VHH binders against Phosphatidylinositol 4-kinase gamma 6 (PI4KG6). Designs and how they scored, part 5

Target 1, 302 residues: Phosphatidylinositol 4-kinase gamma 6 (PI4KG6), of Arabidopsis thaliana (Mouse-ear cress) (q8w4r8r158to459)
Amino acid sequence: GVEPIPVNGGLGGAYYFRDEKGQSVAIVKPTDEEPFAPNNPKGFVGKALGQPGLKPSVRVGETGFREVAAYLLDYDHFANVPPTALVKITHSVFNVNDGMDGNKSREKKKLVSSKIASFQKFVPHDFDASDHGTSSFPVASVHRIGILDIRILNTDRHGGNLLVKKLDDGGVGRFGQVELIPIDHGLCLPETLEDPYFEWIHWPQASIPFSEEELDYIQSLDPVKDCEMLRRELPMIREACLRVLVLCTVFLKEAAVFGLCLAEIGEMMTREFRAGEEEPSELEMLCIEAKRLTTEQDVLSP
Key: E = the ipSAE of ESMFold2; O = the ipSAE of OpenDDE; V2 = 0.75 times the mean of E and O plus 0.25 times the DockQ between their complexes.

## First folded at step 1 (VHH)

Design C12 (framework vhh_5j56_2; at its last look DockQ between E and O 0.01; V2 from the best seeds 0.00; counts 0 for: pae E 17.8 > 2, unsure alone 61.4 < 65, placed apart)
Fold by ESMFold2, look of step 2:
Structure C12 (fold): chain B 302 residues (1-302), chain A 131 residues (1-131)
Amino acid sequence: as target 1 above (302 residues)
Amino acid sequence: QVQLVESGGGLVQPGGSLRLSCVASGFTFSSYSSYAIGWFRQAPGKEREGLSSISGSYGGSTSYSDSVKGRFTISRDNAKNTVYLQMNSLKPEDTAVYYCATRGPLYGSSYWKTSHEYDYWGQGTQVTVSS
């Protein structure tokens, strides 16, 4: 139908794919056009696929399966992640930089090459959270997105990754209600405990205790079954990513049973800088101590 | 393209206050929620020391080093594309050249104190605390 158009925002290559009426239906992000990837169309090149990328423990070219993983882990659309898949697409709109293809001849011919890309449903929205105050956001929406962010150790949850859609006017008591849609999950599931980025930590909603419905959802999570599902659906996923998922999901479940709110959990996962040095998070310190105790036990056993 | 300009430095007596300003051009803080602005200082013969940072989004997170926590406050005015460092209870050990810095157009930053992670720097403004 109508030809795809490049997306202006962000640091990587992204494209709106449109229906016959010219309406956007999907956002497509080729994995070789990510920041630092060889075919990045915005000048952020300089690394090979598989090298450490924007975050040390997320490799260049590997954000696409993370986008899909976040969607697959969002059971019952709890956090409202848009439908996402990895696809193979051939299209001339995709960018190719000099020296990548080797067909930079003086001829005006264009090579058609297949790319692996994340394909995410386009969600109509009014703005993103970075452009407005956060006080109007529903408590449940912030909690549900935060629960996902904790499970996947999201290193990039900022206001620009939260789409906002205004709801109808309703009655006087419902003025200003919004729906939140989390996007851009390519920097989740790092291969090690990284320092996460949870902008919601200091939002008022994050300090409100979890509801009974949210506690029931958390209790129902099974990180072993999560890993079995991800191995089946995303066989390229690295075991290191799955270990992070298990650790963060177990931590979430234990912290919620103990009565911690979203903000308290996020704070325990976040590193701090003191005296000019980055210090491990409380979660990292717990993991270090647990490892020490296991090693101590092994030494004392024949 | 990116430019940072510090102002507000000078001579102050111990216990005094100063407010530093960092005006940015070539980007807007709120349009690139992955930007972070940090304040650093460098005394003669010392390494640059990270003092404080603020993320680029509305309601963004602030961070402080222990050496300045409780005495310095970072803030921003998105309408003026400006970040401030309010410095109270100044001590002679605070004497240094103060710099503001930002990361380039990259996704998010969790390494607010690490000067290696900052691509663009202002020229610096001298703060001298002397009786």
Scores: ipSAE 0.000, ipTM 0.139, lowest interface PAE 17.8, mean pLDDT 79
Fold by ESMFold2-Fast, scan of step 1:
Structure C12 (fold): chain B 302 residues (1-302), chain A 131 residues (1-131)
Amino acid sequence: as target 1 above (302 residues)
Amino acid sequence: QVQLVESGGGLVQPGGSLRLSCVASGFTFSSYSSYAIGWFRQAPGKEREGLSSISGSYGGSTSYSDSVKGRFTISRDNAKNTVYLQMNSLKPEDTAVYYCATRGPLYGSSYWKTSHEYDYWGQGTQVTVSS
């Protein structure tokens, strides 16, 4: 068939899979080609799978299932996350580095083994949000992406991983409209609370109150069913990641009931840097206080 | 306590119209289990077929199967706890028992036409389009 081609840029291994006309249809990212992984094609090696990665709370080799989790949690395609699956795939295009065992026979056997990879539908687009003014972005699109980012505690939402597609057919109906497509969710659902990065927090759309449809969606979220679904679909997912999802979803639901906008909720989750030190977020402080109160209730003074 | 009741079926001539109603009791269409409401039909000896779905309490998203697209319209009236299916340009092939059903948000690789994604079902209403 048509050969996959390596994606230029980024820190990890990624490959465009193409159709018979040479058009990209999917992006494939092998788990053993992540930053610091043994088969990283950019020279970013030095760790074993399962060791702390770029974020201490996200292990090397585990970004792929996190990308799938973000897609699975995007119920009814609300935030517009492209279809994503974890696949076992064998192809000669994938990178294999010379091992430290000094045995070429073992390396040759490894080269014919299937790799575990995230497989995401390629969505045609015109640019990313870092190349385009944000004033044209629909309020609803920003809100829907922000609702997902809050739930999964996304530590890496920037303009470079928000794709922009112009909706212009030469007619009156779609002129000047754009579609936002969020991608690159590999640094979500950390094993512990982390400082998120939500670039949208500074956009005027984040300060607009939620619509009735958005509030209904948030109210319908059930973190118990989220956990049941993720344990079924991704049996490798760690319980610590599910605890973070539950905490963030409950916090979102309560904050929305009290009438907070997206920006206000995001600010409460973000850590402050004061006097040269990073301080816990308001959400983290609430968790510390709750733990203190339960401990004091369980301890008998006499 | 939780119950869905369909009504509005009957005998109609080809090219005619019917409006089906689905009334919920014991819960509201704003709960998790009623995030979306779908219409299904089943003809004798056939599998249950998904026709249309409306999601969100405010009707923000609608879906239609190719067999009914452009002829059927789904809508909701939250004040009456009711969902409607307006059926126009009816054909003999539309003859079936019509069911309404509720579901929560779709999880994983779930699809809105899949009947086992739906938690609560009505008893059905018969629609017969004369040959």
Scores: ipSAE 0.012, ipTM 0.412, lowest interface PAE 8.5, mean pLDDT 83
Fold by OpenDDE, look of step 2:
Structure C12 (fold): chain B 302 residues (1-302), chain A 131 residues (1-131)
Amino acid sequence: as target 1 above (302 residues)
Amino acid sequence: QVQLVESGGGLVQPGGSLRLSCVASGFTFSSYSSYAIGWFRQAPGKEREGLSSISGSYGGSTSYSDSVKGRFTISRDNAKNTVYLQMNSLKPEDTAVYYCATRGPLYGSSYWKTSHEYDYWGQGTQVTVSS
């Protein structure tokens, strides 16, 4: 077969798998090569699997199933998440750092290693959202991605994680139609409420009200069913992550009914820095208040 | 770095008992972790075989090969970051080098049967059952 190519960008180990023609068909990210993981090929080591990673609420070695979760939750490809699966792959291309193989043998024998990895379909694209103006992005595409990001509390939705594909060779003067492809969901579904990062929150599209179709979609969401599905498909998923999913989904549903736009909802979920100190988000404040009220009720109930 | 260190091996008479220990470093045992730890053995001239595994799940699901079922028991101590293999009713056929291995996160199942499914291995400890 065609040899996979290591991805030079990013903090974790990633590999392009290619077809017989040499075209990239998949991106593979071994779970033990994540940032700070023991077999990280880029020198970002130092943490153990299961320890807090780039985000305190996302453990090292657990970005892979989160990638899959994002895809599974994207029903009917509403947000256009590429197909993603958790797989076991055996290949010599994968990185094994020195000392991990008890045998000191100096000869870098290309050890064939079997690893668990996220496997995502490679989507040909022209650029990412960080490189170009966002004004040409379809409102519907931004909304659909934003809806997903809110549901899964994506803590890493930056422009580099939005691929852009040009659909029409727009002749001179026509704002060419673009397709947005959301990728890199490894830092979603944290174990606790975290400060999300939604790049789209500043885009004009996010301030446009939801369409009827989008509202219907939001209304149709069932976080209980989502959790059941994820438990079945990803048995390693933590209950804490599922609680966050439920909370964020319910919040989205209520906010949408109330008439809030995507930007407003995102802002309510985002922490603010005042006077150099991080303050809880409006969502967090709502949770605190809810807890207070329930505690009071329990005390008053004899 | 993830490291596993086995101990507790030695010489024992048929019918005797041994308790092997596997101390893990470089990752933390947790009742909510998606790791798995397995015990393997390799006798001279034979292939390495899986004996038992324990998941990092809250329930700590365990699995055993038919060859050791009823005689061996796998357990874990999260506080010590150690997995144990209690071996009872030992037989000469149990003579081998015993290895501890780990992998995480788990893929779909809490039980990994083949050695190829594990990423990290200890140096092994010799168990000899001889009269």
Scores: ipSAE 0.000, ipTM 0.217, lowest interface PAE 15.1, mean pLDDT 88
ESMFold2 (binder alone), look of step 2: mean pLDDT 78; pTM 0.805

Design C13 (framework vhh_gocatamig_d2; at its last look DockQ between E and O 0.01; V2 from the best seeds 0.00; counts 0 for: pae O 12.7 > 2, grease 29.4 > 24.2, placed apart)
Fold by OpenDDE, look of step 2:
Structure C13 (fold): chain B 302 residues (1-302), chain A 119 residues (1-119)
Amino acid sequence: as target 1 above (302 residues)
Amino acid sequence: EVQLVESGGGLVQPGGSLTLSCAASGFTVSSNYLAWYRQAPGKKRELVAGIYSGGSTVYMDSVKGRFTISRDNAKNSVYLQMNSLRAEDTAVYYCARYKGWSYSGFDYWGQGTLVTVSS
């Protein structure tokens, strides 16, 4: 087979796997090559697996199953997440840093290493959302992606994580329809409420009300079933992550019924910085209040 | 048949006021999201204001405090009250119904009404 090519961008180890024609067909991200992981090939080392990573609420080595979770939760490819699986893969291209294997043997023998990795289908694209104006993006695409991001509390939805594919409408002068492909969900489903990062909050599309179809989709969401599915498919997922999923999903459902748009919901989930201090988000404040009320009820119940 | 018909456009002096109307037929305005868009010569069409089925409203930043979108359910119509008009507000104004599932987001558009702000 054609040798995989290391991805030069990003903070973690990633590899393009190619077909016999030399075309990229998959992106593979070993869990032990994540940012700060011991076998990170880009020099971002220093933490052990299971320790807090780029986000305090996302542990090193646990971005892989989160990538898969995002795909699994994207029922019927509503948000257009590429197929993603957790795999055990053996290849010599993977990085092993010196000192992890006690044997100092200098001979860089291309050690064939077997690693757990996220495996995602490569989607051909023209650019990412950071490189192009967002005004041409379909409202439905933005909403669908945003709905997913809210559910999974994505802490890393920036323009670079949205691939854009031009749809060849051969017609001279029509702003060509584009397809959006959301990727890089490794920092979703934190163990606690975190400050999300939703780039789409500032896009005009996010301020457009949900369609009836989108509202129906939101209403059809069942976080309990989501949790059951994830427990089954990803047994390593933490209950704390699932709690966040439930909370965010319920919040989305209630907000949508209330008539809030995507941008408004995202803003309510986002922390504010006042006078250099981080303040809880509106969502967090709601949770605090709910907890208080529940505690009071328990005290009053003999 | 679904139709949107705009009216109320015209010539107005800077600082003046104008009210646009959009009469809808074939669907219930109160059950749908409707929006006003505008397109100036040589510029892209842009969202001006929207009204949710629940009655909530959204505005572009440049018209906040000056424009008000409202709805009359009995008349099945949407309105855009424009105050403190500026030369930059000169455009063809369109009424649209949002469906949201399509790439465009809006499935029906009116023919538009011209608003000219000039001394």
Scores: ipSAE 0.000, ipTM 0.229, lowest interface PAE 12.7, mean pLDDT 89
Fold by ESMFold2-Fast, scan of step 1:
Structure C13 (fold): chain B 302 residues (1-302), chain A 119 residues (1-119)
Amino acid sequence: as target 1 above (302 residues)
Amino acid sequence: EVQLVESGGGLVQPGGSLTLSCAASGFTVSSNYLAWYRQAPGKKRELVAGIYSGGSTVYMDSVKGRFTISRDNAKNSVYLQMNSLRAEDTAVYYCARYKGWSYSGFDYWGQGTLVTVSS
């Protein structure tokens, strides 16, 4: 058989799984090999599973279920997220670090171990969005990805995690079209509001009003149903993550009814950097005000 | 075409400071993961510091508090400010553009810049 290949770049453990022809078919990311996790293969260790990670609101060991959550929330493949699942995989290629006492030999490190991992279909593509100008990207594709990014409060959407596939039917009218494929959703659904990063805020497509189809999709979103589905499919998901999902989905639905475009919604969710300091986003300010009003009422009422 | 060009390396005494610069062309630094790696003679290449598209940073434990990674989007450049340098920081330092840890490793590496910490 064809052995998995470790991904050389980045901070976490990831592996290309290949078919009989040596072509990549899946990307596997063990949860205990995330940045700062005990079995991180790149030396970024020092935290236990469940401790605050790269983002304080995304715990070490919990990016894998977030990748799956993004796929599960992508109803009708609207945003085009590749199929993703949590799996239990046993393989000697996975990294296991030595214990403090040094009792494990190098040979024992190669023992078969079972790990929980995210398993995502590899999608063939030509380049990523950072390699080319954005003017060729379809408005609808940018909108659909942005709608998902808002719902899940994605803290890491950039051109390097948007795959681009050229569409050329040999003269059947698809020449010059591209398909966008969003990946790498491990830093979404934080336990508290975080400063998101939506690179598409700066793209002209984000300033175009939503289409009727996009507005219908947004209107059809039911955050209660989303939470029930995620609790069923991902029993480990934290209630704090679901509260963020509800807040962001309600905000998106209301903003869309009010006629705001994707860029306006994203800007209201993003913090401003002024006078050398970050200021809370407009969405964060609304939450602070809501909490203040609730606390004041509790003090003044029985 | 995509290119990364490092500069700022040199000889410095223990306890001194250096700033390394990485000038990028053919892509936008704010849209990518960027990292500084180093490799000492006869040793494995290791990650020193990294910066995510959203601004989150990571550091190797031995440099935390001494080194600072930053970027200047207007200059399309990434920097590594190195303070309180030690003899063990002696290495060739490389700038790398990282596409995404899910699919491809580092797409592009610079030629490297030598940092020697010696009295």
Scores: ipSAE 0.139, ipTM 0.526, lowest interface PAE 6.1, mean pLDDT 83
Fold by ESMFold2, look of step 2:
Structure C13 (fold): chain B 302 residues (1-302), chain A 119 residues (1-119)
Amino acid sequence: as target 1 above (302 residues)
Amino acid sequence: EVQLVESGGGLVQPGGSLTLSCAASGFTVSSNYLAWYRQAPGKKRELVAGIYSGGSTVYMDSVKGRFTISRDNAKNSVYLQMNSLRAEDTAVYYCARYKGWSYSGFDYWGQGTLVTVSS
């Protein structure tokens, strides 16, 4: 080997791992270096593993299995999530913060440390969507990413976590075709129906009706099989995360059959800010009413 | 060109209040992660407060209940309201932009504004 390189950007610890030729092949994100975690290298510390994190319903140290879950749920690479695994990696490059008076910290920085980390294939790209106009993105790409985001109730889909790779269309002229690669799924599958964040709601592609191929894909989704697969592959996953997945997948399937487009579905899942306070989403209101009706039925039962 | 300009620092008494502001140019604050960090002499920069693109906020434990981060999208600015100031809050305060936990994200930092809490 070639030494890994720390990533300068972002709120947590991340590292480019490279092959023998010095080319990046993976991005590695240790779970104890995420925001709030004890070994965060960017001063974003202060919580123990398992405590509420950046989102109230996503615990510190638990974004790594969520990264893997998003990949595993992306059947047929429909949304183009890069291959991702949860691994144990030993390397001295990983950050270890001083928990003591400081005399030990200089030697700790040289210690070889083992960490649990998400290990994701590095995808060469030209920019991300936050630094580029979005109206030219392929409709199918936006739809496929949005379908995944809805299923997993992604609380963090913004332009900075959509990589853009320009494609050569083979002709002389300007390039218009791009490939979108969604990354950074660590804040998906919250333990409750939190407010999602879907930047694509306002993109023109989101208002275009689903294609027949997209409707067929949605119809084929099976949240029971999803949960069984995730329990097997990610046994640390919490049942509350799985309940959110089931609810959002069922909602997506029903809304698509009803004829709603991506934007309309996203809007129904998003809380509104009204009168100076956040109000439940239309999806949350439906769930509250369903629970109330079930409780009234139970009271009236023999 | 991306630029972050902090202002509002100064000398205050213990128990006093101060409002820091960060004017952003070259990008929209509503679509980005923004944070206030501070650096006391001889120490590493540390998070004070952050605000994500979804409007969620985070605070370091030592400042919870005393500091409030906010943003004004119309003015493209981020603020840090600091109340009940203590001597240990003395530091250079930096406004920063982050693009999450991705290899496409780069940190941008302002030049900083000094806050001194002393009698």
Scores: ipSAE 0.284, ipTM 0.638, lowest interface PAE 4.0, mean pLDDT 84
ESMFold2 (binder alone), look of step 2: mean pLDDT 83; pTM 0.832

Design C14 (framework vhh_8h5u_2)
Fold by ESMFold2-Fast, scan of step 1:
Structure C14 (fold): chain B 302 residues (1-302), chain A 121 residues (1-121)
Amino acid sequence: as target 1 above (302 residues)
Amino acid sequence: EVQVVESGGGLVQPGGSLRLSCAASGFTFSYSSYAMGWYRQAPGNQHERVAIITSGGSTNYPDSVKGRFTISRDNAKNTGYLQMNSLKSEDTAVYYCAAYRPWGSKYFDYWGQGTQVTVSS
């Protein structure tokens, strides 16, 4: 059948859309069904759209455009992010709660909900990375995903949102090969520097130096053009998010020129938890120092 | 080994207090990766959500325990807690710790084996 299936997982509202044969073709996540949003179908309600959500710098209702931003920034399909778009979809499967906005819709006897949602192509896969060892993961795949994660300051990269597809098409030489597919970019591009989470920091692949192709890709990145593209494609994106993108991209480009590997770059961006308190990352300390020097120059200059 | 393990259950008198612990292993209990929740089940009843704490520290409780139970987490120790005060006989149940992703295909990635809480004289 063709009826969409609610995803029986995660904190937000999500739906598998299927073809005539019942195969999943897309995953749809309505903006107003995010965790803590008024129409969340899983009981995680209690905030208005625009209020601080799962993280202080990611607001309720704003994860959908972040999913799209990650896809749009994945030039040449380099990191393998599935095609993702922000769409307006009308379907009776979508959830409407008895809240202020939902109650108004119910009072008007609306039978079908029209919603803004992220729409992502479903990619067939065999498992996720959290259930299996990482030694079989291609170095290039880990690097390409890590390059994207650094650019967008991904605060939620773990094995559970890395899908793994076995490549076994009958050739002996392809035995044991896998494809990695990164998903769940809803907690990227925070409005301020935050502690990212990059599980790959501890993987052997992250300590291997970048290839010439990877270095060329990093060098080709233009954060000004990234910002212009995102403002055009996602007019709701906040300027604070774009400032984080610029900072992280510039840092990545400089670190790569200096010869740092993926793990070293990721470690400089990650905060240290010491003696019961969280200390700023090396990147955050560099920003604090730069601001201090700028302030002192302004004071000393005529 | 990827798992969560509960501890701290036991027998307590009505009006008493207990503190449950949930230790996570095999995955990072980082600021961004996992939320933790407590669920309970008494014989013959459905699972009931008791408390949730997000990776960022936001909490949520049903009215049945609000003001009496407090959920917290210690990311450095990779451990979550449930402080239960003013316990009633109706709080008697097996308490389960669950670790789940904020986003993804499954609501609860890992469930503990449960710890029994009995509230009686």
Scores: ipSAE 0.000, ipTM 0.298, lowest interface PAE 15.0, mean pLDDT 81

Design C15 (framework vhh_h_nbbcii10_fgla)
Fold by ESMFold2-Fast, scan of step 1:
Structure C15 (fold): chain B 302 residues (1-302), chain A 126 residues (1-126)
Amino acid sequence: as target 1 above (302 residues)
Amino acid sequence: QVQLVESGGGLVQPGGSLRLSCAASGFTFSTYSSYALGWFRQAPGQGLEAVAAISGSGGSTYYADSVKGRFTISRDNSKNTLYLQMNSLRAEDTAVYYCAAPYSTFYKGWSNYDYWGQGTLVTVSS
C-alpha cells in the first residue's frame, strides 16, 4: 500500500514515503525526531531543539535544513544530490513521545502530527559504496562529490551514504560503469570549523588532477551569491554556518588555482591527532594567521 | 562491512555491577572518529531506549536520566572496544543491551542498515 514505512537502523526518525503502487518515492526526516530530539522514535532523547547535538557545532533539530542546503548548493546537479526540500507534512506515522502522564502515552502516539521535515527524492540504486571496491567509481563522480563536500565542510562522508547505481544497459556501452549518488548531508555546514570526514580522501580518484570542466565549475563558484541564496531559501540558517561556507569555498578556489588535487585539499582541512591531542588543520592554521594580521576578531572564531 | 559483538551480560543481584563490552570489526574507532557510538536497551514490554553515547573523540557523553550517575560509557580506540560500566543496578535495568555504531544520524546506507550489535541480556533479580 501507500502507508509510509519507518526506516530501520540509524539513530534518528526517517520514513519511506510510497506512491500508489507501493514504490518508494521519498525519504522524510522530521526535525524533532533527530538524535537527542524530544520525539526521537528510537528512545535517543534528552535534549531540547537548538541545543548542541551529536557534534557541538550542529544543533538538535537543524540537520534538515542542512540536507536542503547541500541540494541547493549543488548547481547544475553537478554532484548528483537528489532533490531535497524542507516541508511541513502531517501523518499519523510520525512519532510523538509521551511527556506528561506516562499512562496516556499510547493515546498521544495515536495522534496525527504536523511536522517540519526534510523531504528528499528517493533515487533507485543497487548498492552503497561500502559494499564495493573503489576502482569502478568514475573519477569525475568522486571529484564532483568531493568538491561539494569541501564547500560545505561535510563531517560525515562515508561509503554508507554514497549510493551506487549500475549503468549496464544489457552489455552494450557502459561496461562496469556506475553512478554515485551522495546522500545524508545532515552534518555539513557546522557553526565552527570542525574536523571533516572525507572517506574519498584515501581513494586513488582523489589524487587525480581536476579536469578543465571541474576547474571551470570551481572558478564559477561565488560564495557571496551562495550566502544570499541560502539566506533567501533557508531563513533559519545561522550566519556562523555561512561563514564556514565562505571560508571553505574561498579555500577550495585558491587551492584549485594553485594546482592542488582533491586529496591534497582534503588533507589540508583534516586535523592530525598526535601525542594524545588533536592539532589544528592547515586550514585552521591559515585562519589563525589571518586573524593575527587583521583587527577583525569576529570574522572566524574556531 | 561492520560487525559489533556485545558481551558481559548476565544475572546480577540488585545493587550489583556489570561491565558490558562491544568489540568492533570491519572498521576502527580511530578511523571513524566523527561517529558517535552508543548503548541502547530494550526492557521486557517496553520500547527501545537510548542509555548512553560517546562522541568519536570521546570528549562528549550522553546518559539517559534513568542511568545518569550509575552508568559510565567509555571507549578504547587501541582495542576497538566500547564499554558500559553499570553500577548500582536495579530491577528496572533488566533488558537486552545493544551496541550501535551508526554511519548516519538518521539512517545508515541503503544496503547496510544494520550496524547494531547482536545484543546481550542483563537480568537484575533477587
Scores: ipSAE 0.000, ipTM 0.316, lowest interface PAE 12.6, mean pLDDT 79

